# Designs tried in a protein design chat: VH-VL binders against Ribosome maturation factor RimP (rimP). Part 5

Target 1, 164 residues: Ribosome maturation factor RimP (rimP), of Thermodesulfovibrio yellowstonii (b5yjx5)
Amino acid sequence: MNIKELKDKITDYANIVGEQEGVEIVNVEIYPGGKGLTLRIFIDKEGGVTIKDCENFSRAIEAILDVEDPIKSSYTLEVSSPGIDRPLKNKKDFLRNIGRDVKITTKEKIADNTFFIGKIVDVGDDWVRIEIQETKIKGSKKKGKTELLFIPFNKIIKAQVYLG
Short names: E, the ipSAE of ESMFold2; O, the ipSAE of OpenDDE; V2, 0.75 times the mean of E and O plus 0.25 times the DockQ between their complexes.

## First folded at step 1 (VH-VL)

Design C11 (framework fv_zigakibart)
Fold by ESMFold2-Fast, scan of step 1:
Parts: sequence; C-alpha cells; structure tokens
Structure C11 (fold): chain C 164 residues (1-164), chain A 125 residues (1-125), chain B 107 residues (1-107)
Amino acid sequence: as target 1 above (164 residues)
Amino acid sequence: QVQLVQSGAEVKKPGASVKVSCKASGYTFTSYAMHWVRQAPGQGLEWMGYINPNSGGTKYNEKFKGKATMTSDTSASTAYMELSSLRSDDTAVYYCARGEYKITYSTGTYRFDYWGQGTTVTVSS
Amino acid sequence: DIVMTQSPSTLSASVGDRVTITCKASQSISSYVAWYQQKPGKAPKLLISAASSLQSGVPSRFSGSGSGTEFTLTISSLQPDDFATYFCQQSYSTPLTFGQGTKLEIK
C-alpha cells in the first residue's frame, strides 16, 4: 500500500475513534523511519485533552489496526494534542479527580514546603486533602507511613494533575 | 519557503455568499491544520475554525456553525472558507493561518506560524 | 469560552524604552499562549509560543513569561519597527481566543 493510501485509511479509522471518544482529529502524519513507519495522530478536545484521552484513543485505534492489519511492517504510534495539562481551579475540579495524583503550588509554606505531589483523598468546601507517601518530618522519620496534608483553596497558586 | 496566498478583495450585497481561497506552498499541505481568523475594521482577531486537509475534518467556533463552511482541495494545496447569508457586520479582513504543533503529548501548543495576506470582504447594500 | 484580557489597551513609549504588555486568561491555560505582532494593513506575525518560546527570526529583545492565568510580553529596548498592535492568544481549548489587542504607539 502506498503512503498516501495508508494515511487516508488511518485518518478514516482515527475519525471513527474520535467520534466515539468525543475528540476531534487535528492531523495525521505518516513517515518511514529506521525501525519501520511512524504514525502520529494529533487530537483535540474542548477544554483540552488529557493524557488519559490520548492513551484511550491510542488503545482504541490500535485495536482497529490489529484487526484491519493495514501495515505489514513494524510501526510506532504516537497520539498528541495541545492542552494535555489539567489545571484544577475549584472544588468541582478537585472532586472529579479524587484518587488521582496532583501537583500543587501554594503561596504560603505548609509544613515548610510550597510544592506538593500527592493523591487527592478528600475535598471540602474550601480545602483539599492529599496523601503524600514516605514523607520525612522534622520530628518523625517513619519512612513507611503516609502523611495527610490539608491545603486550603485560598492558599493554592496552581494545581494540576500529576502526569509523571 | 512557506507561503499562503489568498484570493482578492470582494464586495457583496447582504444575503449573498462569498468564498475565500488560500493557496499553500513550500510544505506538505496535509500535515498541518489550516485555520481561519477574521478581523473587523479597527477590531481584534476572531477565530472561526480550522480544517484538517488530510481528513476533511473541521472544528468550528460555535458562532460560525451553519454560517461558515471550510473545505480543502489537496491536489491544488488550497483551502477555502465560504461565508453565507452575509450581513453588514461580516465586513472584515479574513485570514488563513497554518497551525503548527508540538510533537509529544506531554506538551503541546497551537501557534499560527504563517499567515495569508488577508482577503477584505465588504458587505454593503 | 476562555476570555483573554490585555492591559493596557494603548501604550505610548519612546525608542529605547522597556515595554511590558500583560494578558490575563479567565481560567488557567497552563503555558498555552502565543503572542503576535500586527502592523497596519498586514497580517499578524508570530513572536512567541508556549508562553516563552521565541520564534525563529524574532529579535532577542522580545521575551515572554507567565503560566496559569497571567502572561507578559516584554520588549527590552524598543526599536522604531516595534510600533504595532500586539495580541495574545490561548491555544488551551477551542474556541481559540485572542486578547483585544494592545496598540503600542510613539510617545
């Protein structure tokens, strides 16, 4: 299959997945590389795409590629789009991300720090509680313990989902 | 050398339609999104939407749904924007612009790295 | 829709001055902001993307900074050809939106 025909097929598959997953297909690139073909798909979503959106899209399109088998050689698939960072600004944002890791920057020191990475455990009207694992405290060295940190919303400068 | 060349100025009556073209050269036409942006006299920039020339897929600013239609001709490396049911407040300069992206999905940004020269559309009775 | 608000709307300055233009987003957009320069009768020109990444060919006197909701464009030593209108633009979500523009004029 020539590259143009393959690109058209991949674009068609991508549009099908996009409709099902609620994302728009922005662009599709296919080019030969030293270790096979590279397929690069750019997706967009109102409010910005998340890393989970990109991973879900990648998994779904890979399933179609496995069944339809349009590429006989090896290939790599990349899914990308602007807005993968997820800002958390209000109670609703934190509530919808309970159980996820976040990174938070505060305007005032809390437990001697202004930057935290931890899992959202609980959310109140004007605060969030995160779980930080194996944290060392001045008066404690319990390396196997988890620390629960209370952060008022009015002290948060910036908060985002921690993507690794 | 990347270039975007737009069609010439148009004068239309209310209720008419206008179709603006944007011919691309110097790059692979199907590898970038083509956006449309308008600017009313003395005003700021207003994003209308974009088209993916490879798939024909489009994304419109809600304000322009049902009023603007974006298409492309891959063989001619040309993008089109048609505006229907023209009103006096559609008088503006219409620009096409190429959208460039970052590659990795841990980061990314749209930026309009190349712009057409603009097409003036005047709507008057 | 994300609203982008620029300040000031008009700025008068002299050659050699340090000039700053601010752009505020109605919600957090991380670093997904670009800055454009537009001269009368011409199309906008990209200056900066991703808040701080200088476009190739743009003089080093231009710089950008910021993240979240507040961004700035700085011209460290104003030159005659810098008198123009400047626009910020968010690329975080559709519809893509621009600030209202800042007109930089001769004092």
Scores: ipSAE 0.013, ipTM 0.470, lowest interface PAE 8.7, mean pLDDT 81

Design C12 (framework fv_bexmarilimab)
Fold by ESMFold2-Fast, scan of step 1:
Structure C12 (fold): chain C 164 residues (1-164), chain A 122 residues (1-122), chain B 108 residues (1-108)
Amino acid sequence: as target 1 above (164 residues)
Amino acid sequence: QVTLKESGPTLVKPTQTLTLTCSFSGFSLSTSGVGIGWIRQPPGKALEWLAHIYWDDDKRYNPALKSRLTISKDTSKNQVVLTMTNMDPVDTATYYCAHRSTYKITYSFDYWGQGTLVTVSS
Amino acid sequence: EIVLTQSPGTLSLSPGERATLSCTASQSVSSSYLHWYQQKPGKAPKLLIYGASSRATGVPSRFSGSGSGTDYTLTISSLQPEDFATYYCQQYGSSPLTFGQGTKLEIK
């Protein structure tokens, strides 16, 4: 079969396995190269994917590939979570990172700022809610009161996970 | 005053679908930041979160039960409905609905219904 | 998922004594999303403490909460008869929302 047909079949298999294993299929990539095919499946899960989740998914998808035998040449199967450095663009991206700190830049001022660092607490269809812990005294170890900030997606220029 | 009350069948047979309704007063599910959650408690066991729905129709499900659960709201009737498919004796529990606020109480459950005991038996 | 472990499972005390209840998370949780509930026999849970340390409306001053990261504590400074109940901690610092298994406070 051609690459498009193969990608469609693999995507179908991945969705079946994802439902069984409790993970979301983020993307499926197939790269035909001189040395064979690379099949790359990105999975994610609320609270983050563990190594065990990737192992379980790999085992399950390989079982289907063994039975269905859709790939006649050599191939490499890679299962991983999306890179932390990937930008957050839509509801699914923010949902996958609930509980994580993110950095967000907006097109216009919200509460007098255009740059925010906070924990994703909640995500709606058109917005994200971030918890920002304010510090009353600059340079102090003590944190001030918690502030919840509502940021509409249509005002976001750039968002990504904050690593430190 | 905020009040919530669960209603639905008290006895369900294995493999049947359970439908529970939460009826509330004293607040509106059209108010920004408001949500309703469903929590269950098997006899003598801990609390387990099932699902919640927000004012903007955003829905969240416990991943362990997601394939069996559906939550919906009727804002005009002040009702939230939870449906759970393929009931099993281990699903015997008291089912609660509870009010959530994202702005005032930081996603805690500040008001609870009285609970309704659902027994799954043949 | 984040597992919340409460200790002790059962705490036997007399009225007037101090109670200390612990909740330990398997992963770090923001204190803003750590809450405590009280459940009396045959009744629904009642919100007691939200955000690790803030008392809910109508909760007596003898109840206090503290903690950060993975370790949280609920303290009752001088037990009243109506305080003998089961206490649950809850987190939503990470999805899915989880509860601890509960600590039963019983009269000695």
Scores: ipSAE 0.000, ipTM 0.473, lowest interface PAE 16.4, mean pLDDT 82

Design C13 (framework fv_bexmarilimab)
Fold by ESMFold2-Fast, scan of step 1:
Structure C13 (fold): chain C 164 residues (1-164), chain A 126 residues (1-126), chain B 108 residues (1-108)
Amino acid sequence: as target 1 above (164 residues)
Amino acid sequence: QVTLKESGPTLVKPTQTLTLTCSFSGFSLSTSGVGIGWIRQPPGKALEWLAHIYWDDDKRYNPALKSRLTISKDTSKNQVVLTMTNMDPVDTATYYCAHKPYTIRVYGSGDYFDYWGQGTLVTVSS
Amino acid sequence: EIVLTQSPGTLSLSPGERATLSCTASQSVSSSYLHWYQQKPGKAPKLLIYGASSRATGVPSRFSGSGSGTDYTLTISSLQPEDFATYYCQQYGSSPYTFGQGTKLEIK
């Protein structure tokens, strides 16, 4: 089986599991790594994937791989969300993560800072808006103040989902 | 102090093309999240949304009229233009342009029209 | 498309009375996208309530909105002479963005 045929079969299996587990398949990667092949499957769902979602998906796909036995050599399976391992680079990446907390580093200072943690509240063709929550101050207010920041994509060095 | 004003012909013959201009002040259509919509109201009837344009040039059209409508903006002139082809007597209505402010969509504030132009009555007859 | 049905079509009341206007959607609409406008004869509509319950700037406290899903209500707690007008609900949640047919509030 060539690599493309293998990737197609793994993608088919992943889509079956995705339907069962309520997640969508974003991408499937196969490459040499570790003690043989590395299979990396990226999953996503509305509201974001959890560690438990990744664990459940891993168990289900391993069960299919054990039965179907499409790989004769050793392999490593990794299941993750794009927002965990990879940077957000464009409008589609940010739209996919709207409502999630992200960490962003910029090339130059915006509002006196180059590093931001906040929730994606809106996304345009070449910009993102995040809502930043200030820390609570004892005695001065009951909740932190919120600020909206406009960040052009061309000023972003890196952006990634923030998991705490 | 947001103001909008519609301008264009008040009388149009059947089959002609209508062009309306919305001129505004007190805001810029280059401001992120801002948009302008066009709404019409035939005499004695309900309001009907026609088209909408956002600061980033994203355009939306009423599907019932999409083939007849074109919306465009000239940010430097503070103008939005609506064009409607093949006018018919049933298109007789007061046409309004209205301002859509920046809203935070994920926190329960959806799009709405906070300021409206005075409207311009367009009569289609001959 | 989502059809908004307002009831009653005409409501006849006296100043000082409480007015309750209803707007029913043919399918569920997020309250964030349900708005109310007031229109007086010969004038443009004016935003009254946005997001089902938030009063627009300058709108008197006697106006209040409530509702969720398919059922929304506009209440005027004590009618003033200037409140006699036509009221429209609008949904902005699904294209085409539709308006109700209006409720005309008239002096009894």
Scores: ipSAE 0.000, ipTM 0.471, lowest interface PAE 16.4, mean pLDDT 82

Design C3 (framework fv_indenebart; at its last look DockQ between E and O 0.03; V2 from the best seeds 0.00; counts 0 for: pae E 22.4 > 2, placed apart)
Fold by OpenDDE, look of step 2:
Structure C3 (fold): chain C 164 residues (1-164), chain A 125 residues (1-125), chain B 115 residues (1-115)
Amino acid sequence: as target 1 above (164 residues)
Amino acid sequence: EVQLLESGGGLVQPGGSLRLSCAASGFTFSSYAMSWVRQAPGKGLEWVSSISGSGGSTYYADSVKGRFTISRDNSKNTLYLQMNSLRAEDTAVYYCAKEGTFRVTYSGDYYFDYWGQGTTVTVSS
Amino acid sequence: QAVLTQPASLSASPGASASLTCTLRSGINVGTYRIYWYQQKPGSPPQYLLRYKSDSDKQQGSGVPSRFSGSKDASANAGILLISGLQSEDEADYYCMIWHSSAYVFGGGTKLTVL
């Protein structure tokens, strides 16, 4: 089994446990570390992930791993929340962050800009609406009038919570 | 076809309360901000309140802040306006209005593309 | 003190052109705003007509005749709704609107009479 296949299996197990525990699987990372492989699973939920959530998830997934035994070598399991640096990639991500400031980079110009800092005020099926605090045009900072802006998800290259 | 149907209007005494409803159909309700706009007899249009599609953001005119509450139930495709501490100057036809979106520029297009027929609120002793 | 000011009334003859003005308060630059126009006939709710920010940023409402158009007068700091070839059916109240300071702001409305 190659690392990709292993990652896929671990992700599947993680998703099963996630559904049971009421948490979302944000990411699964597998890399050489310590004695064997390190499995790092990032989980999230509305309202935030608690330490107890991580513990419960860890216990549950370990139980599956013990039974299925997909890893032939020793491994270390790490379960954590993604923190504030989590990329916003889909509608659910943006919905969870309504009311927070975000920085967004787009692949094309929207209202003559490609970089935005603003507060998420609304989220649709394929768009996010932000209250703009600052816009940058290729390195120029223009402090403009506060305005609301629609940004389609498919135009976003990168988005994350911004702690200004 | 977009339809907006207001209800809940009536006669109330000063200081009283009233709850307006707006039933929406013909569009994805949760994807659009909704607003209440009122018109006193023989007067012009006055914006009252707006709520975002998700309900996460609300906006109020200064004249109604602290007295009116806008809300929505997306599962029922219904917009609400709870009006407390009503005054004579609140007497008006209240319109439910749907926000329009021009996704050509994606810049802040804030307008009302569809309106209900309105419901009448009369505040009188 | 009003953000938007409209004349209370305007009269014009059938076939003529009517220019309805929406003047922004001093200190608010009309060039930065999209002006939205609505038509309201007696006993009916308002109907969206068009929006105008610039010649490159304008849109007509669905079903709105081409004789309705938007423009601006920078010198007057005003939005303008132009109705060409006036018809009797154009007799109505007309309202301008902007988004300003996190609020919708309407003008006082203009009653257009077609004589």
Scores: ipSAE 0.018, ipTM 0.604, lowest interface PAE 6.9, mean pLDDT 88
Fold by ESMFold2-Fast, scan of step 1:
Structure C3 (fold): chain C 164 residues (1-164), chain A 125 residues (1-125), chain B 115 residues (1-115)
Amino acid sequence: as target 1 above (164 residues)
Amino acid sequence: EVQLLESGGGLVQPGGSLRLSCAASGFTFSSYAMSWVRQAPGKGLEWVSSISGSGGSTYYADSVKGRFTISRDNSKNTLYLQMNSLRAEDTAVYYCAKEGTFRVTYSGDYYFDYWGQGTTVTVSS
Amino acid sequence: QAVLTQPASLSASPGASASLTCTLRSGINVGTYRIYWYQQKPGSPPQYLLRYKSDSDKQQGSGVPSRFSGSKDASANAGILLISGLQSEDEADYYCMIWHSSAYVFGGGTKLTVL
């Protein structure tokens, strides 16, 4: 089977599973990978998908693939939320991902560091506030194991969602 | 290259508390999920808890929910396990373990590629 | 009741082969799972050996000899660790593991005696 026919079949299976699992199918991608073909299915739902949502979806679609056997070569199946590898560039992007883990690289040191992984807790007009575990910010350490970090947008080189 | 060194184990009374630490080196600590896995004397391996690279997501075995808290300090490359309301059945060697893959997408590929030497926790009266 | 079941012990002679089984609970389809294997020698922490889902989806741990391999027995709903050309240093406890319902689940372990 050619790639177009395979994508159509996988999309049909994904839509069936999506209805069963209560998630929306956003996109289906098929591309070369280290172990042959990579099938990546993007799912979404109100409030954001969890790792358990991705696991439930992945197992359900794998069961169909095992029975129907549409792929004769090696493949790997990946399930993700939309934009997991897409840069977060503006206020709208950060607002959409409040409550999610992100990784951020900055142009200048903030609290002794230029790389951060933390949960988006608040977003302003030109800044984002993330919750990370203890940092070397003087005077902020007293807040306990959870540290709130203020990052101006103009200091961000790159920011992306982190599934964790 | 990768090293995981546990500490903080010891003897404690039932109902008591203890905090374990794991010092990590040789990899980008904040990029990987970390776990605690325990082994009671003469028994098998039992997963206890896991924490995402940022610390934003935590997972617990049913046997420890509400009593144990996993946390991490990425600035110090250190993983912690706060153990409260300890019971005799919590007696075990506690291993710090590094997850083998970076969780960007769900591929069902979750495992431990490196383990520490373990630290012994004994709960007795 | 248990998600993963392993026989408590297994004995085999040097130079022979040993097949260690890891059986999944009824209702959990072994076909959709990656099964991870760990070796633990007395006084040591566990060591990752390999993982197996299918012939096209498997991986050997660093430094693990090719005489260790994984497979599945669909009729038994089980994963299998095969150790060929057994050597005395293979005497150890072997654990299987899966990721299931957002949790790591270990089998009870099999003590392999080589004599």
Scores: ipSAE 0.421, ipTM 0.741, lowest interface PAE 2.3, mean pLDDT 87
Fold by ESMFold2, look of step 2:
Structure C3 (fold): chain C 164 residues (1-164), chain A 125 residues (1-125), chain B 115 residues (1-115)
Amino acid sequence: as target 1 above (164 residues)
Amino acid sequence: EVQLLESGGGLVQPGGSLRLSCAASGFTFSSYAMSWVRQAPGKGLEWVSSISGSGGSTYYADSVKGRFTISRDNSKNTLYLQMNSLRAEDTAVYYCAKEGTFRVTYSGDYYFDYWGQGTTVTVSS
Amino acid sequence: QAVLTQPASLSASPGASASLTCTLRSGINVGTYRIYWYQQKPGSPPQYLLRYKSDSDKQQGSGVPSRFSGSKDASANAGILLISGLQSEDEADYYCMIWHSSAYVFGGGTKLTVL
């Protein structure tokens, strides 16, 4: 079968597994790699995909590939989340990362700062609400108070997932 | 219902100081940013200062930076404005205003949904 | 150069419509802003009316009649408050507001007279 037909078939399998595993299929790529083909399946879910999600998806899709055997040559299966290394630019980008820490640089000062690290707690059509959960407290087990900041998308120069 | 009651206004000489208070009730005070907005006699509205729900972030109009300090005491549900080095152009009615919060995906939160009745500050020799 | 400019006054007859404009200065595009509107009657604090960015991003204030609505005129770089079916109680000062450069910015206000 041609690459277009193979991609369609793999996408059908991926969508079935995605429904079972609670993830969306963002894209399927097929390209040469090593001695055969590389199948790269991008999965996502609201709140962000985990390594465990990728592992579960990979094992489930591989079971189908073993039975259906649609690729006669050697192949490598890669399952990954899209856009982790890409800027967050629109509502959907921020929604996918609710509950995760982000770093945001703004065009103008907000709360006397242009750089923020905080957890995404809510997303509107043209804004993100972040929670800055660290208030420096010396010598205390008391958790610092949180600040809720509304950052309009039109004020954001750059936003990325912050992993530490 | 939401109630905001300003106090502490009065007559003061140029260079003097005054502390305004706003007593809040009818909502979870610590969850909302609060603002001061003023209106000179016969003039329009001018934003003065805002403070986040926890008090950790403050914002000031250029006209008052370095002279005014906004603060809040969440245990007393009270917003404050410390006004130092007062000038004639600070003469106004000062309103306490509550910022709104929206969780609906198509709405924003950058507006004042409740206003107090105001307290008058007159700076005159 | 003020960030927001409003006409000082506007007159209209009872039952007619009034369009109150809020013009953003050059270099600021009205299309990217939520425009907030407030009404103030003599001797009273301002009251929130509505906000408008687009037909999918707008909100009416609590208890505000549907004859108040927002829109924009992109060619004039302006927000618009439309008041239809004018009543004598609509006679008031009207202010527009935006969040700009870490500040709330009000227009100078328009005094609406219903004659």
Scores: ipSAE 0.000, ipTM 0.446, lowest interface PAE 22.4, mean pLDDT 82
ESMFold2 (binder alone), look of step 2: mean pLDDT 92; pTM 0.934

Design C4 (framework fv_ebronucimab)
Fold by ESMFold2-Fast, scan of step 1:
Structure C4 (fold): chain C 164 residues (1-164), chain A 126 residues (1-126), chain B 111 residues (1-111)
Amino acid sequence: as target 1 above (164 residues)
Amino acid sequence: EVQLVESGGGLVQPGRSLRLSCAASGFTFDDYAMNWVRQAPGKGLEWVSGISWNSGSISYADSVQGRFTISRDNGKNSLYLQMNSLRAEDTALYFCAKELGTYRVYSSGTYYFDYWGQGTMVTVSS
Amino acid sequence: QSELTQPRSVSGSPGQSVTISCTGTSSDVGGYNYVHWYQQHPGKAPKLLISDVSKRPSGVPDRFSGSKSGNTASLTISGLQAEDEADYYCSSYTSSSTLYVFGTGTDVTVL
């Protein structure tokens, strides 16, 4: 099979897996290199792609590739999200990632912490609001509670999308 | 295979503007972050600016922040750098570079420049 | 922007091993495994030589290897050959200010 036919076939498999795993297939690349082929599959998901999503996707597509056997030589499978784990440095970065989980380190304590993991729910001119959830101890009726934190940009050392 | 071709360089006076272009081919342009990296004559590499696949994330080196604007046109497979208020210290060969990041099972990805263009020379002098 | 520190030049004879250091801080080289190396022959564009501290892209000879200890990353060229004569640059992700930082560069001469 030529590379174009192989790419179309792999893309079809990826779309099937993506639908089952709840991720969107952004693109599929196939490059010959050294002793084999490199398969790069770009995935995305509303709310952000996690390590578990990549693991589940990789295992599922490997199972199909083992059964269908479209590649007779060795290959490397790589899963990527386009720029999703890039550092968030400015208002535009935070705006583009509303609804995604992020990890943020601050220069000074906010609510007694300097490290936060939560979902971006709103972004202002010089601040971001994240939603974090505290888990209740065993025996509680309630699932937990939601905490909304206001973090000024000028207090942030580093922020990036949290992938689990 | 993959090609990146820069253009738009030339001789320009301090305080003036210049616009660089990078034409990409051989890969799906709108799947990758793109970067500009420069090299002054006889000096080392300096990262200038980067833009994500959908223009949602844009970053600049401190030395060019407020003066340069990176942009892309995915329909034309093209990357641009609008350079305003040029200074003698901006004299350099400007490279277009394709970013690659891989997110492997059990780890987050890293970002590096897997392909570079030949560069376009910008000379800022009176 | 602070640059990563590399020796200006290293030299060796054919068949010898040479090592190039790349020293940063805990906010770049020391804090992450996101160190990459580029080779640049005179008049040419840089070429990716090593990614993620120690991974060799397809087509790069196994004579090239990378490592990291603390705030210092190293590129080692074993069995030095005339075609290895080039400038070598390290780069790292940084959390301190800019997205990427490059090293000062090292000129490798094969004597």
Scores: ipSAE 0.005, ipTM 0.498, lowest interface PAE 10.0, mean pLDDT 80

Design C5 (framework fv_ebronucimab)
Fold by ESMFold2-Fast, scan of step 1:
Structure C5 (fold): chain C 164 residues (1-164), chain A 122 residues (1-122), chain B 111 residues (1-111)
Amino acid sequence: as target 1 above (164 residues)
Amino acid sequence: EVQLVESGGGLVQPGRSLRLSCAASGFTFSDYAMNWVRQAPGKGLEWVSGISWNSGRISYADSVQGRFTISRDNGKNSLYLQMNSLRAEDTALYFCAKDRTYIVYGSGFDYWGQGTMVTVSS
Amino acid sequence: QSELTQPRSVSGSPGQSVTISCTGTSSNIGAGYDVHWYQQHPGKAPKLLISGNSNRPSGVPDRFSGSKSGNTASLTISGLQAEDEADYYCQSYDSSLSGYVFGTGTDVTVL
């Protein structure tokens, strides 16, 4: 089996387990190296993934791999959740982060800027709305200016949960 | 051409109810927040209520909270204001106004209807 | 309810400049929220004149300009014309009310 075919097969197994365990499959990576293959499966769920979720998923997927035996060489299975610095790439990523601060860079200017930091307040099929607080009154520590900004997904170069 | 046309106003006695409608055309109604604004004869503008594109966010002025209900029907491109327990102080020209964004606050109104007159008397 | 304070009236002659102030509180203009301005001719619906403190919508003459500092926003009409005779309203968002608030309105008379 080539790597692409194996990845697709592992992704199918992972989706079955994910439905059973109440987690979603974010990504599947296969890294050939050294004395075998490394299978990395990233899972996520509303409210955040726990260590126990990763352990339960690992046991379930390992059972399928033992039965189906798709890998003849040795392998290592790694299950983890995406970090807070993971890129937001699609509607599901933005929906999962409603209420969190994000940083977004766009291909073209929106409201005279190409870089935004704000809280995700709503998500559509092809857009996200953020509530941004750009500037506090000089010398005041009370409140800053709050603006609502509509950003179409097709204008986004990159987006991540805001750290800092 | 963006158009907002209000209807449903009239003369009504205190304590009774009235329902206003606003028919929208010339833009994708379901993409924008909508607002009701009123103006008593010879007086200034007063914001009454707003509703987000999907009805997920609704807000009211304190003066009408608990008495008025804003709603929308995106399939009919229509906005409504159900007015209960009407008072003489509710007498005003009621405008339908399109928000510049889909959320009910913050960015101002780019289009207004001509208004429908509500008179609460007798 | 109107919470933003404007002068009741301002007057000027053709070609002169007039300025209308709009004073808010720490929960609206003072909190940093944008100020929008509307022009209303007698018997007509309001028209958006300035958005986001100083942005002119297409079709609005450059004689109209807006600014904001602290708790106060201002609308300036340069080269006053007879057609500028109208009522002017400022508007902002108020965080304590979770809604929009309008100014008391200013009647501009062109002498």
Scores: ipSAE 0.000, ipTM 0.498, lowest interface PAE 13.1, mean pLDDT 83

